# VH-VL binders against Prefoldin subunit 5 (PFD5): the designs that were tried, part 1

All scores and structures are predictions.

Target 1, 151 residues: Prefoldin subunit 5 (PFD5), of Arabidopsis thaliana (Mouse-ear cress) (p57742)
Amino acid sequence: MASSSSRGEMEKMGIDQLKALKEQADLEVNLLQDSLNNIRTATVRLDAAAAALNDLSLRPQGKKMLVPLTASLYVPGTLDEADKVLVDIGTGYFIEKTMDDGKDYCQRKINLLKSNFDQLFEVAAKKKSVADEAGMVLQAKVKQLTAATTS
Below, numbering starts at 1 at the first letter of every chain, in headers, positions and changes, except where a header shows other numbers; Kabat numbers aren't used for antibody chains.
ipSAE, averaged over its two directions, is called F for ESMFold2-Fast, E for ESMFold2 and O for OpenDDE. V2 adds 0.75 times the mean of E and O to 0.25 times the DockQ between the complexes of E and O.
[cut] marks letters that were taken out.
Atom coordinates printed by the task and the answers are left out, and those that the model quotes come from them; centres of patches stay.

## First folded at step 4 (VH-VL; framework fv_clesrovimab)

Design s01 (from c13 with heavy chain D103L)
Fold by ESMFold2-Fast, scan of step 4:
Structure s01 (fold): chain C 151 residues (1-151), chain A 125 residues (1-125), chain B 107 residues (1-107)
Amino acid sequence: as target 1 above (151 residues)
Amino acid sequence: EVQLVESGGGLVRPGRSLRLSCTVSGFTFGDYAMSWVRQAPGKGLEWISFIRSKAYGGTTEYAASVKGRFTISRDDSKNIAYLQMNSLKTEDTAVYYCARDELYGIYWEGYFDLWGQGTTVTVSS
Amino acid sequence: DIQMTQSPSSLSASVGDRVTITCRTSQGISSALAWYQQKPGKAPKLLIFDASSLESGVPSRFSGSGSGTVFTLTISSLQPEDFAAYYCQQFNSYPLTFGQGTRLEIK
């Protein structure tokens, strides 16, 4: 029932106010869409990291190098740590994980990103609805003004 | 160096308004989502509001208990987060904490790595 | 909303004891759980995130475990400064919710 109230407020606005509202809303929608794309990219990278860990767990036992799998994921290069990974938790510290814990970490972060995506997607949808409605009210007022001026 | 400082609490009558401020220092405020968490006397913690960073439009979320009455906002130029509290109820009596959402890259985690000292809001009679 | 239940609500212990606090959730949250410590008159302090990851600067005697719906916070050898309230928090879905708290007291 908030939609009826929002439209009522827009009908009270002048053409310049509606233009400003629409331009601001369009700008915010574009920023939110860029953010959604960034979350998608991060999810793909994390899926790739999870796949790399699965592949690594199938490799024959032996000496391993310290290998960067992603900016946030490394494999220790010693026999004592051959079954462990180092995970960058974003604070400049690395947490030592087993292979299974590393896989769980990736899955948890994928779930986090999906949750953030869903929240942001709803926000973007609402902002787009506002932008679209402001655009429709604006066009209606411009057409009324044009008809009044030329008649 | 890295700290959150709340201010603006006090004693108010039911139905009145109050605005809380959270001044931040020692980190890039604009990169972080911020939350308000409250604690009623002798009770547990309750998350009440959340504001996203500029990259996510500075959009807001509210707990059902405060939706329509409270408004969270931010002024990144001043490094301040605000909580505007309208139509205050006796049930809103609590210590109000400003908290920083931990980051995963540029994304918010939903847990809080940094808290302010809290400001007390008492709504009586 | 996801309900968080801590047990026990309070316990008494002595310095040097091993203490375990349990948090149960009304639905599965994977590993999306944090633990906080709160001393009287002070703000909460983050101890553990992602169920088992120790926050920087937190003593190694603190550890967390669990996934899904059952989680534990363990203090392996209790120190005088550990007498406080402890809270679990889920961040799997909004609204964010906290447990009711566990008060740790001197025996």
Scores: ipSAE 0.241, ipTM 0.680, lowest interface PAE 4.1, mean pLDDT 81

Design s02 (from c13 with heavy chain D103T)
Fold by ESMFold2-Fast, scan of step 4:
Structure s02 (fold): chain C 151 residues (1-151), chain A 125 residues (1-125), chain B 107 residues (1-107)
Amino acid sequence: as target 1 above (151 residues)
Amino acid sequence: EVQLVESGGGLVRPGRSLRLSCTVSGFTFGDYAMSWVRQAPGKGLEWISFIRSKAYGGTTEYAASVKGRFTISRDDSKNIAYLQMNSLKTEDTAVYYCARDETYGIYWEGYFDLWGQGTTVTVSS
Amino acid sequence: DIQMTQSPSSLSASVGDRVTITCRTSQGISSALAWYQQKPGKAPKLLIFDASSLESGVPSRFSGSGSGTVFTLTISSLQPEDFAAYYCQQFNSYPLTFGQGTRLEIK
């Protein structure tokens, strides 16, 4: 993360080095932002899956359904079979869980994604800070150079 | 073939440094989180460190026993994970395993479906 | 840190026996538990994940159960190749922690 010491080091850098640093930092920030959006989207889908599982467990018996909840979670069968869920764990096969185990699985994945988001958000914020600092130092050096050449 | 191969182990004196490498083949290394797990002679397994893929920040976690002394890193262009071990203690004597985190895209679970054969680190005078 | 305690620490059994190993955790981990098998001089091998899910390629005689703080690994009919050390591992929170291991020995 950019600090007083980091800024001091940037002030020692040439304009070309600062441009390269800012360009790389901006690229990294963009990649991290895409990853954050992926986690956000998956969290929304898992929240929907958890809500659907909860709703399914409250439905009257005898209703036949197959519920695709997410890319990683499906509930097949009738409500008489609704105490079982089929989960895609991403290894090319599915596992069968009880309704409570399926809900627990979804909640654990949601908690994992929220933790992952928070950690990645912190990394992205630090990298954004570095990119912004490099941009400010670069602008200051360009302005100083322009003043020196026109004065 | 899908495999992990550790290297860099050996005999080293206390207070010295050693770097372990884990060379990966047969899968897209950059998509996976990686861990180091060690096992002291006649003892059980101890998780040491974890690194996420670069797409998800390349963030790291460490066991308290090694925090501040060990650094996990990765070079996705070479398909290598590293463990830089500084200020080694006799208690660090162990077989060090490189392990792949079983993931599903953005899910980093922390259990391990693929392990290397291990490399032995002996810290003694 | 979440402490993992396995029982028994060792047991002797015969081929064909039903064997059960228990793993207890110092705090609730939901179903975030894996089981590994390790043979002497070899790397660990994943057997079970999410407490009860059988890893692909693992024989069906292995099964896992439990949630929260108490988990079991069962081998329904012990085979000669099953004599090994077994470890449970939690992945609910960092640091990741393993049980001390259970050594399964031939009678």
Scores: ipSAE 0.309, ipTM 0.706, lowest interface PAE 3.6, mean pLDDT 82

Design s03 (from c13 with heavy chain D103Y)
Fold by ESMFold2-Fast, scan of step 4:
Structure s03 (fold): chain C 151 residues (1-151), chain A 125 residues (1-125), chain B 107 residues (1-107)
Amino acid sequence: as target 1 above (151 residues)
Amino acid sequence: EVQLVESGGGLVRPGRSLRLSCTVSGFTFGDYAMSWVRQAPGKGLEWISFIRSKAYGGTTEYAASVKGRFTISRDDSKNIAYLQMNSLKTEDTAVYYCARDEYYGIYWEGYFDLWGQGTTVTVSS
Amino acid sequence: DIQMTQSPSSLSASVGDRVTITCRTSQGISSALAWYQQKPGKAPKLLIFDASSLESGVPSRFSGSGSGTVFTLTISSLQPEDFAAYYCQQFNSYPLTFGQGTRLEIK
């Protein structure tokens, strides 16, 4: 929610300035919304990877197994690498981890993403409030101008 | 060439201000979060400040030692990160490094895969 | 704030030696630890991230291990170019914090 002072500043702006401000604010809100969706998607993928690793840790020791569990998780099928997984770190790159390290890695990233989502959500909500206010001031000024041209 | 180049350091009196710049080349600056890390003469490393990419709100974080006095900012069109330092104290005397936070698609890590050469700030009467 | 304690503060070694540096944290940080090398007059260089992952271009004689509150950096066979200061850093929570450093010197 924009303050009375912010609204006062917008009231001083011309129609072209308000259009530019609203267009810029809308672009910023859309960009932030895309980022929130990206974080949400990554969180879902890591939650799935963590669940898959938890399930896999309950299986018999020494079993050869290669299962593509998610786009972000691969389990090696060789005996020498049986306790290791490859984790997609978000760019199509993979790193080698043990089962326990893999679960810890996923949980740490999930916590990081949740924290970042909360922070970004608050920023996005505030910028949307500014964009909405700019739109309302713009609409009011256009109506005033239209009324003046008919009298 | 992938590099960070700091500038703006110098000798300054306590209570005054300085602005440091970090000029970036060789990668897509706008995708990365950036940090400032300082090192007092003969001492260890101290993280000072962090700024997220524009896509992630451009939000900032500060160490308690500089909060309220220092401001981090960025100009993605010029590939420059800034550190505005106000109310400087003798304890702020250090080499100031600009550092790139490691980025993996949708998140940054908080560790630094690329560092500038540093710029020296001396706060003395 | 998470406090980082490195041991030893300084260490003297010979080329070919195995060297181990320890980092202890005041709180659990999972695997959110990085190691850096710094030579006199130069910027730090990333060696290890996520406690045990080797940064691209870093020689395989460097390795990291540990989780939670105790971490180690090992150099399996010390080379002349390895004499430098080494720092651990946690990135589990803000503010980011570094260890006080370990200076590796020629015996």
Scores: ipSAE 0.354, ipTM 0.729, lowest interface PAE 3.1, mean pLDDT 82

Design s04 (from c13 with heavy chain E102T D103V)
Fold by ESMFold2-Fast, scan of step 4:
Structure s04 (fold): chain C 151 residues (1-151), chain A 125 residues (1-125), chain B 107 residues (1-107)
Amino acid sequence: as target 1 above (151 residues)
Amino acid sequence: EVQLVESGGGLVRPGRSLRLSCTVSGFTFGDYAMSWVRQAPGKGLEWISFIRSKAYGGTTEYAASVKGRFTISRDDSKNIAYLQMNSLKTEDTAVYYCARDTVYGIYWEGYFDLWGQGTTVTVSS
Amino acid sequence: DIQMTQSPSSLSASVGDRVTITCRTSQGISSALAWYQQKPGKAPKLLIFDASSLESGVPSRFSGSGSGTVFTLTISSLQPEDFAAYYCQQFNSYPLTFGQGTRLEIK
């Protein structure tokens, strides 16, 4: 409810509490950064799949061929069945799509990943701010203690 | 069997609190983002809150109408999602549904393929 | 927030009829639209996702179409169990928003 990440709240915390807060925030930021990288990877994979579908639609009809699409997002198709393609949505579930619907589906999933990325990026930025502020308050308290004992 | 079961609803006076629970069975709860969606008597559906999976930080989002008053949480070891509702208002009167956010791989989509039966919250003086 | 408007708000139909419900959005959402059915006293049930994809276990008489700002749910041959409320929902951006609902009533 009440945010413990306010500067006033942190100023009331002891050194051990600030260390724990910063350590936890740093771990959460790292986890979120890994998730952001996973979204980037999935987006690249979908972009590649969309490009493969575009390439397939440009090939001459009447010739049967297997098209090895990258990753877990697509199943090999044929030109004799080029009006339809099977899409692996990453869970082992396959959806049959027309070529145009397949391209629209890929673009929608790319937009979904971009939306997820934007949401997580915002969360990561806020959590990074908390980690950085906790680190600054912690540094200030440690330096005060060190100055008192060293001088 | 794959299901969500809500509990914790009831009749309360304005300004009071209630905690709703959503018990999950039949799937790997920890892999999914979960939402609460409510429906006032005779009205449509309103998305209230969302909690991401642990892999995505377990972070939360709230509709403006409940932000600061409601808190969504989860206990993956018990397969339970919670909605803590504080400072209840008469306009919070609704059936509250727990819903599973459909995923594309490990990413949440924002539509709901599985719903609980709902639990009724009535806020009246 | 993205506003969702369904039309009509209610309609009366007979078994065997073809029924169409429209959903309009205040801004473009690509194909990020789902349709739900809700019977009295029951939770909503997912029918269609990604504007046109039929959820597993949903009868083929249900279909969805549209993109951008205008979407349609069609029931090709209405059955007795189809009398219910129908809701569209966008999932292009947060907060998630629903249409006001369309009540399908027996004529």
Scores: ipSAE 0.376, ipTM 0.728, lowest interface PAE 2.5, mean pLDDT 82

Design s05 (from c13 with heavy chain E102Y D103T)
Fold by ESMFold2-Fast, scan of step 4:
Structure s05 (fold): chain C 151 residues (1-151), chain A 125 residues (1-125), chain B 107 residues (1-107)
Amino acid sequence: as target 1 above (151 residues)
Amino acid sequence: EVQLVESGGGLVRPGRSLRLSCTVSGFTFGDYAMSWVRQAPGKGLEWISFIRSKAYGGTTEYAASVKGRFTISRDDSKNIAYLQMNSLKTEDTAVYYCARDYTYGIYWEGYFDLWGQGTTVTVSS
Amino acid sequence: DIQMTQSPSSLSASVGDRVTITCRTSQGISSALAWYQQKPGKAPKLLIFDASSLESGVPSRFSGSGSGTVFTLTISSLQPEDFAAYYCQQFNSYPLTFGQGTRLEIK
């Protein structure tokens, strides 16, 4: 949450500055929330992809086709001698990996997303605290103006 | 042309400040995390700092050697990344490279697929 | 911090030689390793990422292998343009760290 020093700075701000600060903070919180939702959705999809990839590695004659697991990970048709996955690095370039390397890659991406989610969640919480604090200070100053005009 | 161009290097005395700029062209700057990597004369590479994209909070990280003295920032409207260097020491003498962290959507890695040509910072009296 | 140690620190080779550079890490990093080439007066250039994946546009004579704590960069049939410094880098955890570099010189 906003610290005492942060709140002290807000108390020095005028109404127009507080409105601008709150609007900007609200926009940033909304963008961060969208990013959090995207990470959460991608993590669920990668977990499902990792499970599917693990299952396929136990069945060398499983799917006889290129299987899209995510935007960046594909499993080609399987052969008894071939234990491979194709990884899309985002530019239409595919890199061939073993099934074990593919599972490791997938798990590393899941760990990265979970770490990113935790970091971003903390940032979002702090920015929401700032937005809420700005709103409270703004409301207090508006009430002060109302009291002044009625006295 | 996809490129990074650094500027702002020079000769400065210890204790002074210098600001480096990295001008980006040929890709959507706002989608990428950006890093600064330096190389002292005749020595190896040292990662100094990075800044995440605005979508990921625009948060920053620093190597212990520069934490509290250097500040990384970005201006997505101008396609420029900055490194503000305060309280410069002789051991900060190096070529400073701007580098793009590999990023694809919500995935970012800590390896660098695009580098600028570097700008030289010499700290001596 | 994860310490990165390259061996050898320098080597001399002739065009057509097969050369191997090793990178050892103080902690397991899975496959989170990249290799860079740096020519005198120029910025580093990405060669390999994820320990074994060849960057687009990099000649197939370059290859990477390894996982965990021991990694290898191999150049089969060395070419004149390959004489340069080579650096490994881990991206498993922050701070990001590089090896001290290996200088590849003409014999």
Scores: ipSAE 0.324, ipTM 0.725, lowest interface PAE 3.4, mean pLDDT 82

Design s08 (from c13 with heavy chain D103S G105D)
Fold by ESMFold2-Fast, scan of step 4:
Structure s08 (fold): chain C 151 residues (1-151), chain A 125 residues (1-125), chain B 107 residues (1-107)
Amino acid sequence: as target 1 above (151 residues)
Amino acid sequence: EVQLVESGGGLVRPGRSLRLSCTVSGFTFGDYAMSWVRQAPGKGLEWISFIRSKAYGGTTEYAASVKGRFTISRDDSKNIAYLQMNSLKTEDTAVYYCARDESYDIYWEGYFDLWGQGTTVTVSS
Amino acid sequence: DIQMTQSPSSLSASVGDRVTITCRTSQGISSALAWYQQKPGKAPKLLIFDASSLESGVPSRFSGSGSGTVFTLTISSLQPEDFAAYYCQQFNSYPLTFGQGTRLEIK
């Protein structure tokens, strides 16, 4: 829940101010949710790429292969020549890596994205708490006014 | 043109405060994370603080040497990043650079592809 | 904090020389390393990121290599404009930290 200080401030706000605060908070939460979904999608793609690179190292040699491992990674050449990967780091920029460097690079990016997700999730949770608190205070004030005007 | 311009530096006594500004032109400021990096006279570079874009939470980080004394902030409508410096010490004497963090969308990595010219802060009695 | 140690702290070289600068980290940072050039009185300029990726507009004579705890910056054929200070920086974890710098001087 929102802090006692935040609630104290909200208790002093009028209904129109609370509506504006809640609407702004909801909009911020939605923007953060979109960002979280982008991180999740990229993490899934990199996890698939890492798995594909591991599988490639175990496959029989001699087959032609240009494998799209994800939106951000693929391997050119035949299996007996597939010791390099091209990595798209998200801006249409590709980096050629050796297989070992490519695996390390992907794992670092995966770990970064997971850390980023955790940090952003905490921020989003706090914003959601503020939005929920504003909604509760707003609902309580509306009920008080409704009771007073119908008395 | 694409540039960062720092301002607000000067000579100040220990214990006082200064606010540095970094005015941005030539790119979409709100999309980027911004950092402050300082350099004491004749010394190397020291990262001070970082602020992310609002789309990625607007979160901040600080070096231990300034934590609790300095506050980084941004005003996306004015294209300005700020560094509020409180309780200044003689060891805070440095050139302060504003720098743009080159992050690939969702990859929050603190390396710097664009730097301002710097503003000098001298803390002396 | 991750400590960054550059070697050498200074070196003298001639135009046309091959120059290497080493950066060592107190902890493994994978490939999360950048290199900067700083000329006297000017702001730093990014040269290399992700240990080995050349920044746009940087001459191909600059290259980076390494992973984990040991990294190198190489200038294959030194030019007059390359005499400057060079800094490595890790971005694997906070706080972000820089090496102490390497000063490249005319021999």
Scores: ipSAE 0.446, ipTM 0.760, lowest interface PAE 2.1, mean pLDDT 83

Design s11 (from c13 with heavy chain Y104W)
Fold by ESMFold2-Fast, scan of step 4:
Order: sequence, then structure tokens, then C-alpha cells
Structure s11 (fold): chain C 151 residues (1-151), chain A 125 residues (1-125), chain B 107 residues (1-107)
Amino acid sequence: as target 1 above (151 residues)
Amino acid sequence: EVQLVESGGGLVRPGRSLRLSCTVSGFTFGDYAMSWVRQAPGKGLEWISFIRSKAYGGTTEYAASVKGRFTISRDDSKNIAYLQMNSLKTEDTAVYYCARDEDWGIYWEGYFDLWGQGTTVTVSS
Amino acid sequence: DIQMTQSPSSLSASVGDRVTITCRTSQGISSALAWYQQKPGKAPKLLIFDASSLESGVPSRFSGSGSGTVFTLTISSLQPEDFAAYYCQQFNSYPLTFGQGTRLEIK
């Protein structure tokens, strides 16, 4: 989309160029929308993980439990070692953290995801604007062309 | 098997342009954010540019020292990241490293678990 | 920009020594700090991320600690292959910034 991102540039484009721009922009918007949903899901899972860590840290020693933090994050759950957690870093490897470090880790990741969501939301909105403008200019040009070829 | 290979470095005069390439193999390139980090002779590391995965916006960030002169881009179909360097200055003389951002697309952390071997750019008259 | 200051800038040590390198930041970065090792003529290698998490494949003699504005990298028993430059890096905010480096040299 290089030099054809503005509406003025789009009005100079031919029908085929506008159709290609619209199709590409629509694909990008759909991809970004899926990614926004992924971030929402991850944020919910980390919020649940943070809650589970907080709950575990408040329980008395000497009781055993096993608590999955998220689909891929686990806490040991043994209360005589309740100050340790295992964090899945996404490659089948786990990192051992203290409870306080685990809570700070989760909160930092939640803050990162929220920031990433906001940034991506703005990008998606801008891409959707481009797709919508391309569609409007395309529709107008097709209408003009159809009227011109009527005999 | 998992590797980054930089190319395109060389000797260039001030005010000219160079394009660096980073060819990726052994992982799903499109899932990762990529950075360029440079190191001037005998100096430390300087982060210069970052590009997010296409799924997470494909947006870019630049260090102030290169903003407006350098452009980072990616071609996911070819597994190549690029750094287009315009209006080169003698201060841009460095080894340029391509680096992979750790974490699978949902997070772009900004630390680098995989680095290429580097390509040398020398800007002099 | 977040300024990263490493101390010492250079350090001489012997095999078997315990070595500590400190990184100080101009503002709080929580645990958003990584440590890298760089050998002459080679690219940096990630050692530690999130201040204290050991990267896969990195020997257990390396450890990181700290949060906020003060961080340390420790090598518990120095090996010959550990003589290298070490860099800290913050990833809390853009632009990403590195410390000036610490050169670890044989005594």
C-alpha cells in the first residue's frame, strides 16, 4: 500500500488496484481481529493465574493441592513448598519462581498484554478505515463505469 | 538448524544507501518480532529497530539515531527481514546483527534469544 | 530514554572465582531486564531474562537477581569459556537500551 494509503491517492487508482487494495486490507483487518481476540484470551488466563497464585500464597502450610495456572502455566501446589511456582515459557520449558516473583511476573505480563492490545486496536482501526475507504471509492468507480457502458 | 544469516554489508560512502537482509530458517518466521542491533568497532550494543509480526500489526519502532533514515521490513513468504539504510553517516559504521524477539507473537518482549553472526557496514569516504 | 549503567566496566578474575556484575537503571523497570554474553568476533548470547530466569542451555553457574533499578549477574565458579563481555538490557519501554558492557578478563 506504499504510496496509495490516502483517499486522494485511491481516487487516482484504477478498479483493479482498488479491488486488490480492498482485498488485502480486509485480510489484514481479519488477521488483526483474531490477534486481538488472542490477547483477550491470554489476559483472562493470566488474570486467573494471578488469582490462583494469590489464593495459594494465603493458604496454611501442610495441605497439598495441584493448581493449573492456565493451559500451559502450573503452580506446584504443595503447601510446604507453596513459595515456589513453575512458569511455562511457551517452549515446553519451565522457570521456577518464588511466589512474589511469580505474582510480579504475571502482573508485568498482564500489563504488557493490555498495552499490546491498545496498540494493536489502534492499528486495526486504521487498517479498517483504509479498507472502508477503498471499498467506497471502488463502489463509486464501478457505478460510474457501469453507467458509462449503458447503451 | 535454527539460524539467522545476515547479508548486504560492505563499504559505502556517506550519504549513500545499503539494504541488509536477514534470512531465517528452522522456525516459523511469521510468528516472531525481529530486531536489528548494531555494534560500532570497540563499542557496546545499540538497539536500532524492531518490527512486530504481521499478525500483531507489523508495526515498527526505531532508535532516535536512525529514525527517518532507516526502514525495517519483512517478507514472511521468503523468511527474510530487511533493514533499508538511507543517508548513511560515518557514525553508522558497525556490525549489524539481526535478532529474534523471544516469545510467540502474543507477547513481544524486546529481549533476544537468537542472533545472527552479523554483517559489517563501513561508512567512509 | 532509560539509561543503563554497568559496574565495573572491566574486571579481572581467575578460574574458579565468584564474579558479580551490577546493572543500574535511571528509572524503575520492574523485572524487565536481560543479560547477554558476547565473545570476541561473535554475536551476543542470551543468558538471563526477566531479571532472574535462566535461558535454556545456559549453565547453572549463571544467575541473575534484582528488581526495579538494581540488578546483578553472578557467575558462581568462573570457567575458562566465561571470559567475555557482558551486557544488561532493559525491555520495559522503548527505545530498548543496553548497558555499556563489562569486560571480564583473565587475571
Scores: ipSAE 0.360, ipTM 0.725, lowest interface PAE 2.9, mean pLDDT 82

Design s12 (from c13 with heavy chain Y104F)
Fold by ESMFold2-Fast, scan of step 4:
Structure s12 (fold): chain C 151 residues (1-151), chain A 125 residues (1-125), chain B 107 residues (1-107)
Amino acid sequence: as target 1 above (151 residues)
Amino acid sequence: EVQLVESGGGLVRPGRSLRLSCTVSGFTFGDYAMSWVRQAPGKGLEWISFIRSKAYGGTTEYAASVKGRFTISRDDSKNIAYLQMNSLKTEDTAVYYCARDEDFGIYWEGYFDLWGQGTTVTVSS
Amino acid sequence: DIQMTQSPSSLSASVGDRVTITCRTSQGISSALAWYQQKPGKAPKLLIFDASSLESGVPSRFSGSGSGTVFTLTISSLQPEDFAAYYCQQFNSYPLTFGQGTRLEIK
């Protein structure tokens, strides 16, 4: 669905209808923008966790590291459990994984978040276009109405 | 108590319509993507459709077998997910399960950590 | 669509046995695989997600392994309540697809 087709339909709408459409579209755009920010933040935190796991892989001797994330938390095991990490999956409980499984988990989640960001960005861009166009048509109609009323 | 309860199934003739409902309790419905999965008698599981949370666009996906005939929707104010089934075929005969997609509040996953008991749809003449 | 093939399609076993079920995918799916258990007349229950992560409340005798195109579900010591159908499912891409199922029966 193109903007030209959408604009044609909007030009047929009354002022009250356009105002409602714009208000609804603005609310949806705002919600989607918040979600895009949440994905961006989660991606940064998982990138930091992946980097931390990579560092631990290179020098695991006696190193104890906590990376507090809402999505993940890595706690290297003690001497007898040095190959284990605990991953906070964001629901308040921890999953035990090997170092390699933990790194794979982080990479898969990062890839998923990046893919989801791209998909959501596309949806947000389309809804913003609708909101912007509704606003432009609304402004044009209000201007015509006030000019006609004055004259 | 967290649960999903399906309703709306029954016996219908080919070409008719049914609307299934999935009533949710015990968690914040609006935070989750929801799916419908069906199982024909004596057969395996088939994913049919899902709907994302409103925060993630409220967009939908469909299996090719139902695309253009079925419509998934949600009413977050009522904690209900719907599956509108049009132009029903005998091949649509199945138990229909409502399932919660695990998405951790920042994305959807596509595996199902919570299932309803299912509702039976029989399409026959 | 990603095709999911389980082997065996059916298996007979005794309480205490170690059982393995294999799932093969037509395309690489990384670790994006889940395992479900379904008892007759009941809805499926999630056992394992991300190929190897045990769902909360699932007994530790269940374990999953694999990545890419070959995955296994292992039950280390069968209990009477484990006789059921088992399904693998990929969530790497849409449409989401399930294996045909493996029926685990009493010998």
Scores: ipSAE 0.364, ipTM 0.705, lowest interface PAE 2.7, mean pLDDT 82

Design s13 (from c13 with heavy chain I106L)
Fold by ESMFold2-Fast, scan of step 4:
Structure s13 (fold): chain C 151 residues (1-151), chain A 125 residues (1-125), chain B 107 residues (1-107)
Amino acid sequence: as target 1 above (151 residues)
Amino acid sequence: EVQLVESGGGLVRPGRSLRLSCTVSGFTFGDYAMSWVRQAPGKGLEWISFIRSKAYGGTTEYAASVKGRFTISRDDSKNIAYLQMNSLKTEDTAVYYCARDEDYGLYWEGYFDLWGQGTTVTVSS
Amino acid sequence: DIQMTQSPSSLSASVGDRVTITCRTSQGISSALAWYQQKPGKAPKLLIFDASSLESGVPSRFSGSGSGTVFTLTISSLQPEDFAAYYCQQFNSYPLTFGQGTRLEIK
């Protein structure tokens, strides 16, 4: 219902208003797509961290190892104790966790990001529909103007 | 200085409306989800509303006690979060805190690392 | 909704004592729990997040532990400035919910 009301309002708008609305809507859709990519990147980073924690927990000694700082970059690190690790909580920040706490943390964040991705994807799809509708109304009005000037 | 400053509180009669504002400074407001948490006199904390950043959909959540009466919104150009409160009841009397979500720049976390000093809303018959 | 129950509701202790506050949840929340301190007339302050992670700038005498449905906040050596109310909060699901609070009175 809110979508139908919005479309009706678009039909009342002039060409300049529709151009502005479409440009703004396109920017918002692009921003949401960037955010979806950020969630994907964070998920990959946490998956890597979870794998590293699982692999480390299988070793009796973990004094030196590769530690994920980003999704694609790993650097050598040193652990204070065999059962303690640093966990990347996104944007390059780290917190100290025990092995079990670290594994639980990563799994919980992965599940949260997956759920949030699905929800945000729905929002992005709805925003894109609005942007597409604005483009359709704009195109119809431009065609009317072009036909009037050529006749 | 990194801070949240609430304003707009006051004394109102039951059934009236009031709008609270939360002005932020010292960080990139648009990157963070924001919440409102209230505390009735001598009582504990109650989360009432949440709004995600526009980059992450700008979607909102509400506690059942305020759903349909309160509306949370944000103006990223002005660094202000709002809480529009309609159909106020005496049980809405509380200190209202604005709080920052999304610690460390992640999508959002759901815990609050930065709080304003609060603004008092008194609904009196 | 996830119910949060704190115990005790009120506690008095001497400076230097070790004190613990417990938070129990009606459903499993993994490690999605935060602890806050609120001094009289002030806004709450984050102490612990993700059940056991110490917030930057918080004294090391504060620590958190637990997972699932039972969590504890420990102050290893109580100081006069620790007089305050303490609240646990779950962020595993909406609506976000807080415990009823524990008032710590320093003798």
Scores: ipSAE 0.351, ipTM 0.720, lowest interface PAE 2.9, mean pLDDT 81

